VH-VL binders against q8ixk2r445to577. Designs and how they scored, part 37

Target 1, 133 residues: q8ixk2r445to577
Amino acid sequence: FFGMLQNKGLTDYCFDYNPPDENQIVGHQVILYLCHGMGQNQFFEYTSQKEIRYNTHQPEGCIAVEAGMDTLIMHLCEETAPENQKFILQEDGSLFHEQSKKCVQAARKESSDSFVPLLRDCTNSDHQKWFFK

## First folded at step 16 (VH-VL)

Design b87
Fold by OpenDDE, look of step 18:
Structure b87 (fold): chain C 133 residues (1-133), chain A 120 residues (1-120), chain B 112 residues (1-112)
Amino acid sequence: as target 1 above (133 residues)
Amino acid sequence: EVQLVQSGAEVKKPGSSVKVSCKASGGTFSRWAISWVRQAPGQGLEWMGVIIPKFGTANYAQKFQGRVTITADESTSTAYMELSSLRSEDTAVYYCAKSRYYGRSPFDYWGQGTLVTVSS
Amino acid sequence: NFMLTQPHSVSESPGKTVTISCTRSSGSIAYHYVQWYQQRPGSAPTTVIYEDNQRPSGVPDRFSGSIDSSSNSASLTISGLKTEDEADYYCQSYDSSNKHWVFGGGTKLTVL
């Protein structure tokens, strides 16, 4: 699966990654932004290693969850996907993070008008449903 | 050091077409969005459209849809803007502008501009 | 769709402070970043503010940007005005409804 990773509950919002330095793509938080369908910062791929890879530029970035955190941070992809980069996109649309045993939920960022994907206890909320478009 | 160098001035007759080029250097062309912005004499900036070279995706301002075509050649790091059915109102300086991510990042580098004059 | 409205012109003496407003007609000014571009006569625009209040390298700290959600507007403030600041200034933001970039009408700043 590849393309825009769009939320069902938060209509028209997609995974979005816009690092401040185009030559340094790791270390920043993945956010949600209105879908534009142009590729680039909203282009992701779900791989056979259960990675969510960002764009197609080299070196490739993979979404990771750091210890003790509930945010999605961009790391470099590795030859063998580390445990903190493994997600299961389930048939019902839920995006499950294996290591934390939590689901990715579209949420409003605190004290902000922006939205971010956060790890939360798994529910049947449409805000935890995702699809590639 | 990123640079955008545009093709030279054009003089065109009404009804004809013009194709302006924008060659990028000093960075990774495939990482960028290239927008085209025009400015009529004494007027403000007007966004025309954008191309994402790596993905081959383009989007156009509604005003120009059907009349403008934006393309890119990654092998030469060059973006193109073709405007057809030219009219006198299309007389303007046309700029290409680079941004990191479409819809988010600023136009951090601009071409020097290309004057297109449409006259009978 | 939305428009960005700027005053046509502003003027002030050297050393003073000027503010150029940019009002968004619809949608939240706070969610989509506002950029400001400076254009001197006969030149291409250059970025002076991005992401509401960030300055590119080389832009003096006399330039600052702010957002006012209550008025749904952005402002470019130039303190310690210098003669070289005389230029046209354009605000810009993204229209997610039609996926277009939108420029303000521009403001001519004259240094008296």
Scores: ipSAE 0.726, ipTM 0.917, lowest interface PAE 0.8, mean pLDDT 95

Design j42
Fold by ESMFold2, fold request of step 19:
Structure j42 (fold): chain C 133 residues (1-133), chain A 120 residues (1-120), chain B 107 residues (1-107)
Amino acid sequence: as target 1 above (133 residues)
Amino acid sequence: EVTLKESGPALVKPTQTLTLTCTFSGFSLSTFGMGVGWIRQPPGKALEWLAHIYWEDEKYYNPSLKNRLTISKDTSKNQVVLTMTNMDPVDTATYYCAHKLYPGRAFDIWGQGTMVTVSS
Amino acid sequence: DIQMTQSPSSLSASVGDRVTITCLASQGIKTYLAWYQQKPGKAPKLLIYGAWRLQSGVPSRFSGSGSGTDYTLTISSLQPEDFATYYCQQHNSYPWTFGGGTKVEIK
């Protein structure tokens, strides 16, 4: 799949990556922002290795969750996807993080007026359901 | 249709505590994403944000008011209440409550405002 | 606190003119920026959110642009009903802050 990764329960919000320095794409948090499809910030690829790739420019990034954390952070992609970069996009739209056994949910970022994707215990909430386009 | 209406005293004396109630319809503040804020405007002057409450019951205040503010919600009554202690004549303003659909959005629906005069 | 410097503080223009109002933030606000219109005796009305998204029911002659610290509201063809004061507001960082306003007077 390639396109804008949208939340089912939160209309018009998409995965967005806007690092402060285009030459430092690693280590910053993925956010949710108003879907617009302009520029490079909202286009992601879901790969056969179960990666969510930010690949609209080089170098390519892969979304990861560091051990013990719940935030989605950009790492460099590797030839073989590490466990912390593997997400299963299920038929019901849930986005399951294999290593943590948790699901990606839309949530308000602490002390902020923004949404972010975070890992949470899996539920049947539409805020844990995602689709491309 | 989303509507909000401010209610409270039109006149308060210096040092008194002001309590304003925002009564709304067309949404619930228990609904994921929703928020209500308070904004004031002294006569002829710019808008000033006072406080915001999210559906999570997380609350944020303008620090320029030195902890004089308390915001709370009663979702069963569709109300948000703002209290402001130690009123002073400089606090004379029109007070608005306003709806925000989601974090990242703006104040899309406002109440008509209530004028509060602080005078002896 | 993020200061929002709005310019001009007032302007006078003719019907049909293109007018531009600018807000400068003291720090980057990542397009967490709204524009409001306020007519005398009325509550503010949202025009633009997300720096460039037109609010439902707002005439298409209004548009917004900008990023980082520099933001602009444009009225492509001024109408008599556009006599009002316009405010920008950032909501990137608490406290949320408004610009000082721009009073638009129609000739």
Scores: ipSAE 0.688, ipTM 0.891, lowest interface PAE 1.1, mean pLDDT 92
Fold by OpenDDE, fold request of step 19:
Structure j42 (fold): chain C 133 residues (1-133), chain A 120 residues (1-120), chain B 107 residues (1-107)
Amino acid sequence: as target 1 above (133 residues)
Amino acid sequence: EVTLKESGPALVKPTQTLTLTCTFSGFSLSTFGMGVGWIRQPPGKALEWLAHIYWEDEKYYNPSLKNRLTISKDTSKNQVVLTMTNMDPVDTATYYCAHKLYPGRAFDIWGQGTMVTVSS
Amino acid sequence: DIQMTQSPSSLSASVGDRVTITCLASQGIKTYLAWYQQKPGKAPKLLIYGAWRLQSGVPSRFSGSGSGTDYTLTISSLQPEDFATYYCQQHNSYPWTFGGGTKVEIK
């Protein structure tokens, strides 16, 4: 699966990553933004290693969850996907993070007028459901 | 259909507190993503953002008003209330409340506005 | 605070003209920019959000563009009902701020 990763519970919000430095793409938070499909900042791939890969840049980035955090941060992809980069995109659309045993949910970014994907306890909410468009 | 309507006094004396109520329909502030903001406009001048409240009861204020503002919601009544203390003639303006669908979106539906004159 | 410098403050144009209004932010606002139209005695009406997204029901002659600090509202062919005051607004950072407005008058 690849393309824009859109939230089911929201109207036209997709995973978005736009690092301030195109030559240093890791270390920043993945956000949600209006789906537009332009450029390279909303193109992601769900791989057989259960990664959510940001592959429009080299070296390629993979979404990771750092210890003790609930945010999605861009890391470099590795030959073998580390545990903190493994997600299960379920048949019902839920996006499950294996290591934390939590689900990715759309939420408002603190002190900001924007949405971000955050780890939360798994529910049946459409705000925890995602699909590639 | 989303609608909003501002209500409150048309005339306020200097140093008094203004209380405005925004009554809305067509949406709920218990719904994920929803927000209501207040914006004012002095006669013949530009728009000025005052405050915003989200469905989570998270609140933001314009610091230029020096902590004179308080925004609150009553979800059961579909109302948002704005209080502004120590009113001055310079605060004479049309006050609007407006709907915001999501963070990252703009104010898409506005009330008709209510004119507030501050005068002794 | 982020200052929004809108230009021009006023302009005169004729029906059918192409009209361009510019909004310059003192800092990058990452396309968290909206455009509103306001007619005398009326509330503002949303035209554009996300810098270039056309609000539902708004005529296609309105368009928005820009990124970083520079944004533009364009009316491709001015219509009689378009004579009004236009405002830009950023919501990238609190406090949210508006431009000074641009009054589009009939020539």
Scores: ipSAE 0.904, ipTM 0.958, lowest interface PAE 0.5, mean pLDDT 96
Fold by ESMFold2, fold request of step 19:
Structure j42 (fold): chain C 133 residues (1-133), chain A 120 residues (1-120), chain B 107 residues (1-107)
Amino acid sequence: as target 1 above (133 residues)
Amino acid sequence: EVTLKESGPALVKPTQTLTLTCTFSGFSLSTFGMGVGWIRQPPGKALEWLAHIYWEDEKYYNPSLKNRLTISKDTSKNQVVLTMTNMDPVDTATYYCAHKLYPGRAFDIWGQGTMVTVSS
Amino acid sequence: DIQMTQSPSSLSASVGDRVTITCLASQGIKTYLAWYQQKPGKAPKLLIYGAWRLQSGVPSRFSGSGSGTDYTLTISSLQPEDFATYYCQQHNSYPWTFGGGTKVEIK
């Protein structure tokens, strides 16, 4: 799949990545922002290796969650996807993180007026449902 | 439809505590994403943000009022309450409550406002 | 605190004019920027959110643009009902702050 990764429960919110330095795409948090499709910030590829790739930059970035954390951050993609970079987009729309056994949910970033995707215990909430458009 | 209405005293003496109530319908503050803010506007002056409460019950305040503010919600009564201590004539303003659909959105629905005059 | 500097503080214009109003933030605000219209004795009305997204029910002659620290509101063809005061507001960082307002008056 390739396109804008949207949340089913939030009207017009998409995965967004806007690193402050175009030469340092690693280590920053993925956010949710109003879907616009302009520029390079909101286009992602879901691969056969179960990666979510930020594919507008070389080398490409892959979304990861570090052990014990719940935040989605950008790492460099590897030839074989590391376990912390594997997500399953399930038939019901849930986005399951294999290593942690948790699902991606829209949540408010602490001390901020912004949404971010975070890992949470899996539920049937539409705020844990995602699709490419 | 979403509606908000401010209520409270029109006149307050210096040093008294102001309590304002925002009564709303068409949404619940337990509903994911939603929040209510308070904004004031002195006569002829610009808008000033005072406080905000999110559905999570997380609360944020303008530090310029030096801990004079408390915001709370009563979901069962569809109310958000703002308390402001130690009122001063400079606090004379129209006070608004306003709805925000989601973090990252803006104040899309406002109450009509309530004028509060602080005088000795 | 992020200061919002709004320019001009007032302007006079004729019906049909193209009007632009500028807000400059003291730090980047990542398009967490709204524009409001306020008429005397009334509550503010949301026009634009996300710097560029038109609020439902707002006429298409209103548009917003900008990024980083520089933002503009444009009215492509001023109408009689557009004579009002306009405010920008950032909500990227607490405390949320408004610009000082721009009063648009009939010429």
Scores: ipSAE 0.633, ipTM 0.879, lowest interface PAE 1.4, mean pLDDT 91
Fold by OpenDDE, fold request of step 19:
Structure j42 (fold): chain C 133 residues (1-133), chain A 120 residues (1-120), chain B 107 residues (1-107)
Amino acid sequence: as target 1 above (133 residues)
Amino acid sequence: EVTLKESGPALVKPTQTLTLTCTFSGFSLSTFGMGVGWIRQPPGKALEWLAHIYWEDEKYYNPSLKNRLTISKDTSKNQVVLTMTNMDPVDTATYYCAHKLYPGRAFDIWGQGTMVTVSS
Amino acid sequence: DIQMTQSPSSLSASVGDRVTITCLASQGIKTYLAWYQQKPGKAPKLLIYGAWRLQSGVPSRFSGSGSGTDYTLTISSLQPEDFATYYCQQHNSYPWTFGGGTKVEIK
């Protein structure tokens, strides 16, 4: 699966990543923003290694969850996907993080007027459902 | 249809506390993503954001007035209340409450506004 | 605080004119920018959100563009009902701030 990763529970919000430095793409938080498909910052790929890959840049980035965190941070992809980069996109649209055993949910970013994908206890909420568009 | 309406006193004396109520319909502040903000506008002047409250009861204030402002919601009544202490003639303005669908969106629907005059 | 410098503060135009209003943010606001129209004695009306998204029901002669710190509202062909004051607003960072406004007057 590839393209814009859109939240089912929201109107027109997609995964978005726009690093301040195009030559250093890792270390920043993935956010949600209005789906626009412009540029390369909303294009993601779900790979056979269960990665959410940001492959519009070289080297390629992969979404990871750092220890003790609930945010999605861009890391470099590795030859073998590390455990903290593995997600299961379920048939029902839920995006499950294997290591934390939590689901990716749309939520408001702390101290910000913006949405971000955060790890939360898994529910049947549409705000935890995602699809590629 | 979303509607909002501001209510409160049209006249306030200096040093008094202003209490404004925003009564809305067509949405609930228990709904994920929803927010209500207060914006004021002195006569002939620009708009000034005052405060915002989200569905999760998270609140934000303009720091220039933060110590004077309190925003709260009563979801059961579909109301948001703004209090502003120690009113001064400089606070004379039209006060608006406005709806915000989601974080990242704008104030898409506004109340008609209520004029508040601060005068002795 | 993020300062929104709106220009011009006022302009005179005629029906059919192309009108451009600029909003400059003191720092990047990442397209968290809205444009409002306000007529005398009325509440502001949302025109554009997300820098370029046209609010439902707003005529297509209105358009928004920009990124980073520089944003523009354009009215391709000014109509009689467009004479009003326009405001930009950023909500990238608290406190949210508005531009000083641009009054579009009849020439």
Scores: ipSAE 0.906, ipTM 0.959, lowest interface PAE 0.5, mean pLDDT 96
Fold by ESMFold2, fold request of step 19:
Structure j42 (fold): chain C 133 residues (1-133), chain A 120 residues (1-120), chain B 107 residues (1-107)
Amino acid sequence: as target 1 above (133 residues)
Amino acid sequence: EVTLKESGPALVKPTQTLTLTCTFSGFSLSTFGMGVGWIRQPPGKALEWLAHIYWEDEKYYNPSLKNRLTISKDTSKNQVVLTMTNMDPVDTATYYCAHKLYPGRAFDIWGQGTMVTVSS
Amino acid sequence: DIQMTQSPSSLSASVGDRVTITCLASQGIKTYLAWYQQKPGKAPKLLIYGAWRLQSGVPSRFSGSGSGTDYTLTISSLQPEDFATYYCQQHNSYPWTFGGGTKVEIK
């Protein structure tokens, strides 16, 4: 799949990546922002290796969750996808992180008027449902 | 249909505590994403944000007044309450409560406002 | 605090004119920017959110643009009912702050 990764429960919110230094795309948090499709910040690819790839830039970034953490951060993609970069986009729209066995949910960023994707225990909430547009 | 209405005293004496109630319908502050803010406008002057409460019960205040402000919600009554201590004549303003659909959105529905005059 | 500087503070224009109002933020606000219209004696009305997104029910003659620190509201063909004061507001950082307002008078 390729396009904007939208939240079902927050219908106008998409995955967005906006690192403060465009020459340093690793290590920053993935956010949610109002879907717009302009520029390069909201386009992601779901690959056959179960990666969520930020591929409008070289080198390409892959979304990861480090052990014991709940935040989605950008790592460099590797030839073989590491376990912490593997997500299953289920038929029901849930986005399951294999290593942690948790689902991606929209959540308000602490001390901010913004949303971020975070890992949470899997539920049937539409805030844990995602689709490519 | 979302509506909000401010209620409280029209006249307050200096040093007294003002309590304003925002009563709303058409949404619940237990609903994911929802928030209510308070904004004031002195006569003939610009808008000033005072406080905001999110559905999570997280609260934020304008630091220029944060020692004087308290915001709270009662979701069973569809109410948000703002308390402001130590009122002064410079606090004379129209006070609004306003709805915000989600973080990242703006204040899309406002109450009619209530004029509060602070004088002896 | 992020200071929002609106210009001009007032303007007078004719029906049909293109009107542009500018809002400068003292630091980047990442398009967390709204525009409101306020008529005398009334509550503010949301026009634009997300710097460029038109609120439902707002006429298409209103548009917003900008990024970083520089934002504009444009009224492409001014109408008599557009007599009002316009405010920008940032909500990127607490405290949320409004611009000083721009009063638009119809000649």
Scores: ipSAE 0.608, ipTM 0.876, lowest interface PAE 1.5, mean pLDDT 92

Design j42
Fold by OpenDDE, look of step 18:
Structure j42 (fold): chain C 133 residues (1-133), chain A 120 residues (1-120), chain B 107 residues (1-107)
Amino acid sequence: as target 1 above (133 residues)
Amino acid sequence: EVTLKESGPALVKPTQTLTLTCTFSGFSLSTFGMGVGWIRQPPGKALEWLAHIYWEDEKYYNPSLKNRLTISKDTSKNQVVLTMTNMDPVDTATYYCAHKLYPGRAFDIWGQGTMVTVSS
Amino acid sequence: DIQMTQSPSSLSASVGDRVTITCLASQGIKTYLAWYQQKPGKAPKLLIYGAWRLQSGVPSRFSGSGSGTDYTLTISSLQPEDFATYYCQQHNSYPWTFGGGTKVEIK
């Protein structure tokens, strides 16, 4: 699966990544923003290694969850996907992070008029449902 | 259909506290993403953002008003209340409440506004 | 605070004219920019959100563009009902701030 990764519970919000330096893409937080389908900021790929890749830039980035955190941060992809980069996009649309045993949920970003994907306890909320468009 | 309506006194004396109520319909502040903001506009002047409240009761204020503002919601009544202390003639303006669908979106539906005059 | 500088403060134009209004932010606002139209005695009406997204029901002659600190509202062919005051607003950072407004008057 590839393309825009859109939230089911929200109207027109997609995964978005816009690093300050396109030549140094790692270390920043993935956010949610209005789906636009333009440029490279909203193009992601779900791979057979259970990665969510940001592959429009070199080197390729993979979404990871750092220890003790609930935010999604861009890391470099590896030949073998590390445990903190493994997600299961389930049939019901839930995006499950294997290591933390939590689900990715759309949530408001603190002190900001924006949404971000955060790890939360898994529920049946549409705000935890995602699909590629 | 989303609608909002401001209510409160049309005249306030200096140093008194202004209390405005925004009564809305067509949405609920218990719904994820919803927000209501207050914006004012002095006669013949530009718009000024005052405060905003989100569905989770998170609140933000314009710091230029030096902690004179308090925003609160009553979800059961579909109301948002704004209080502004120590009113001054410079605070004379039309006060609007407005709906905001989601963080990242704009104020898409506005009340008609209520004119508040501060005078002795 | 983020300052929003609109230019021009006023302009005169005729029906059919192309009108351009600029909004300059004192720092990057990452397309968290909205445009409103306000007519005398009325509440503002949302025209554009997300810098370039046309609000439902707004005529296609209105368009928004820009990124970073520079944003533009364009009316491709001014209509009689478009004479009004226009405001930009950023909501990238608190406090949210509006531009000073641009009054579009009939020539």
Scores: ipSAE 0.855, ipTM 0.944, lowest interface PAE 0.6, mean pLDDT 96

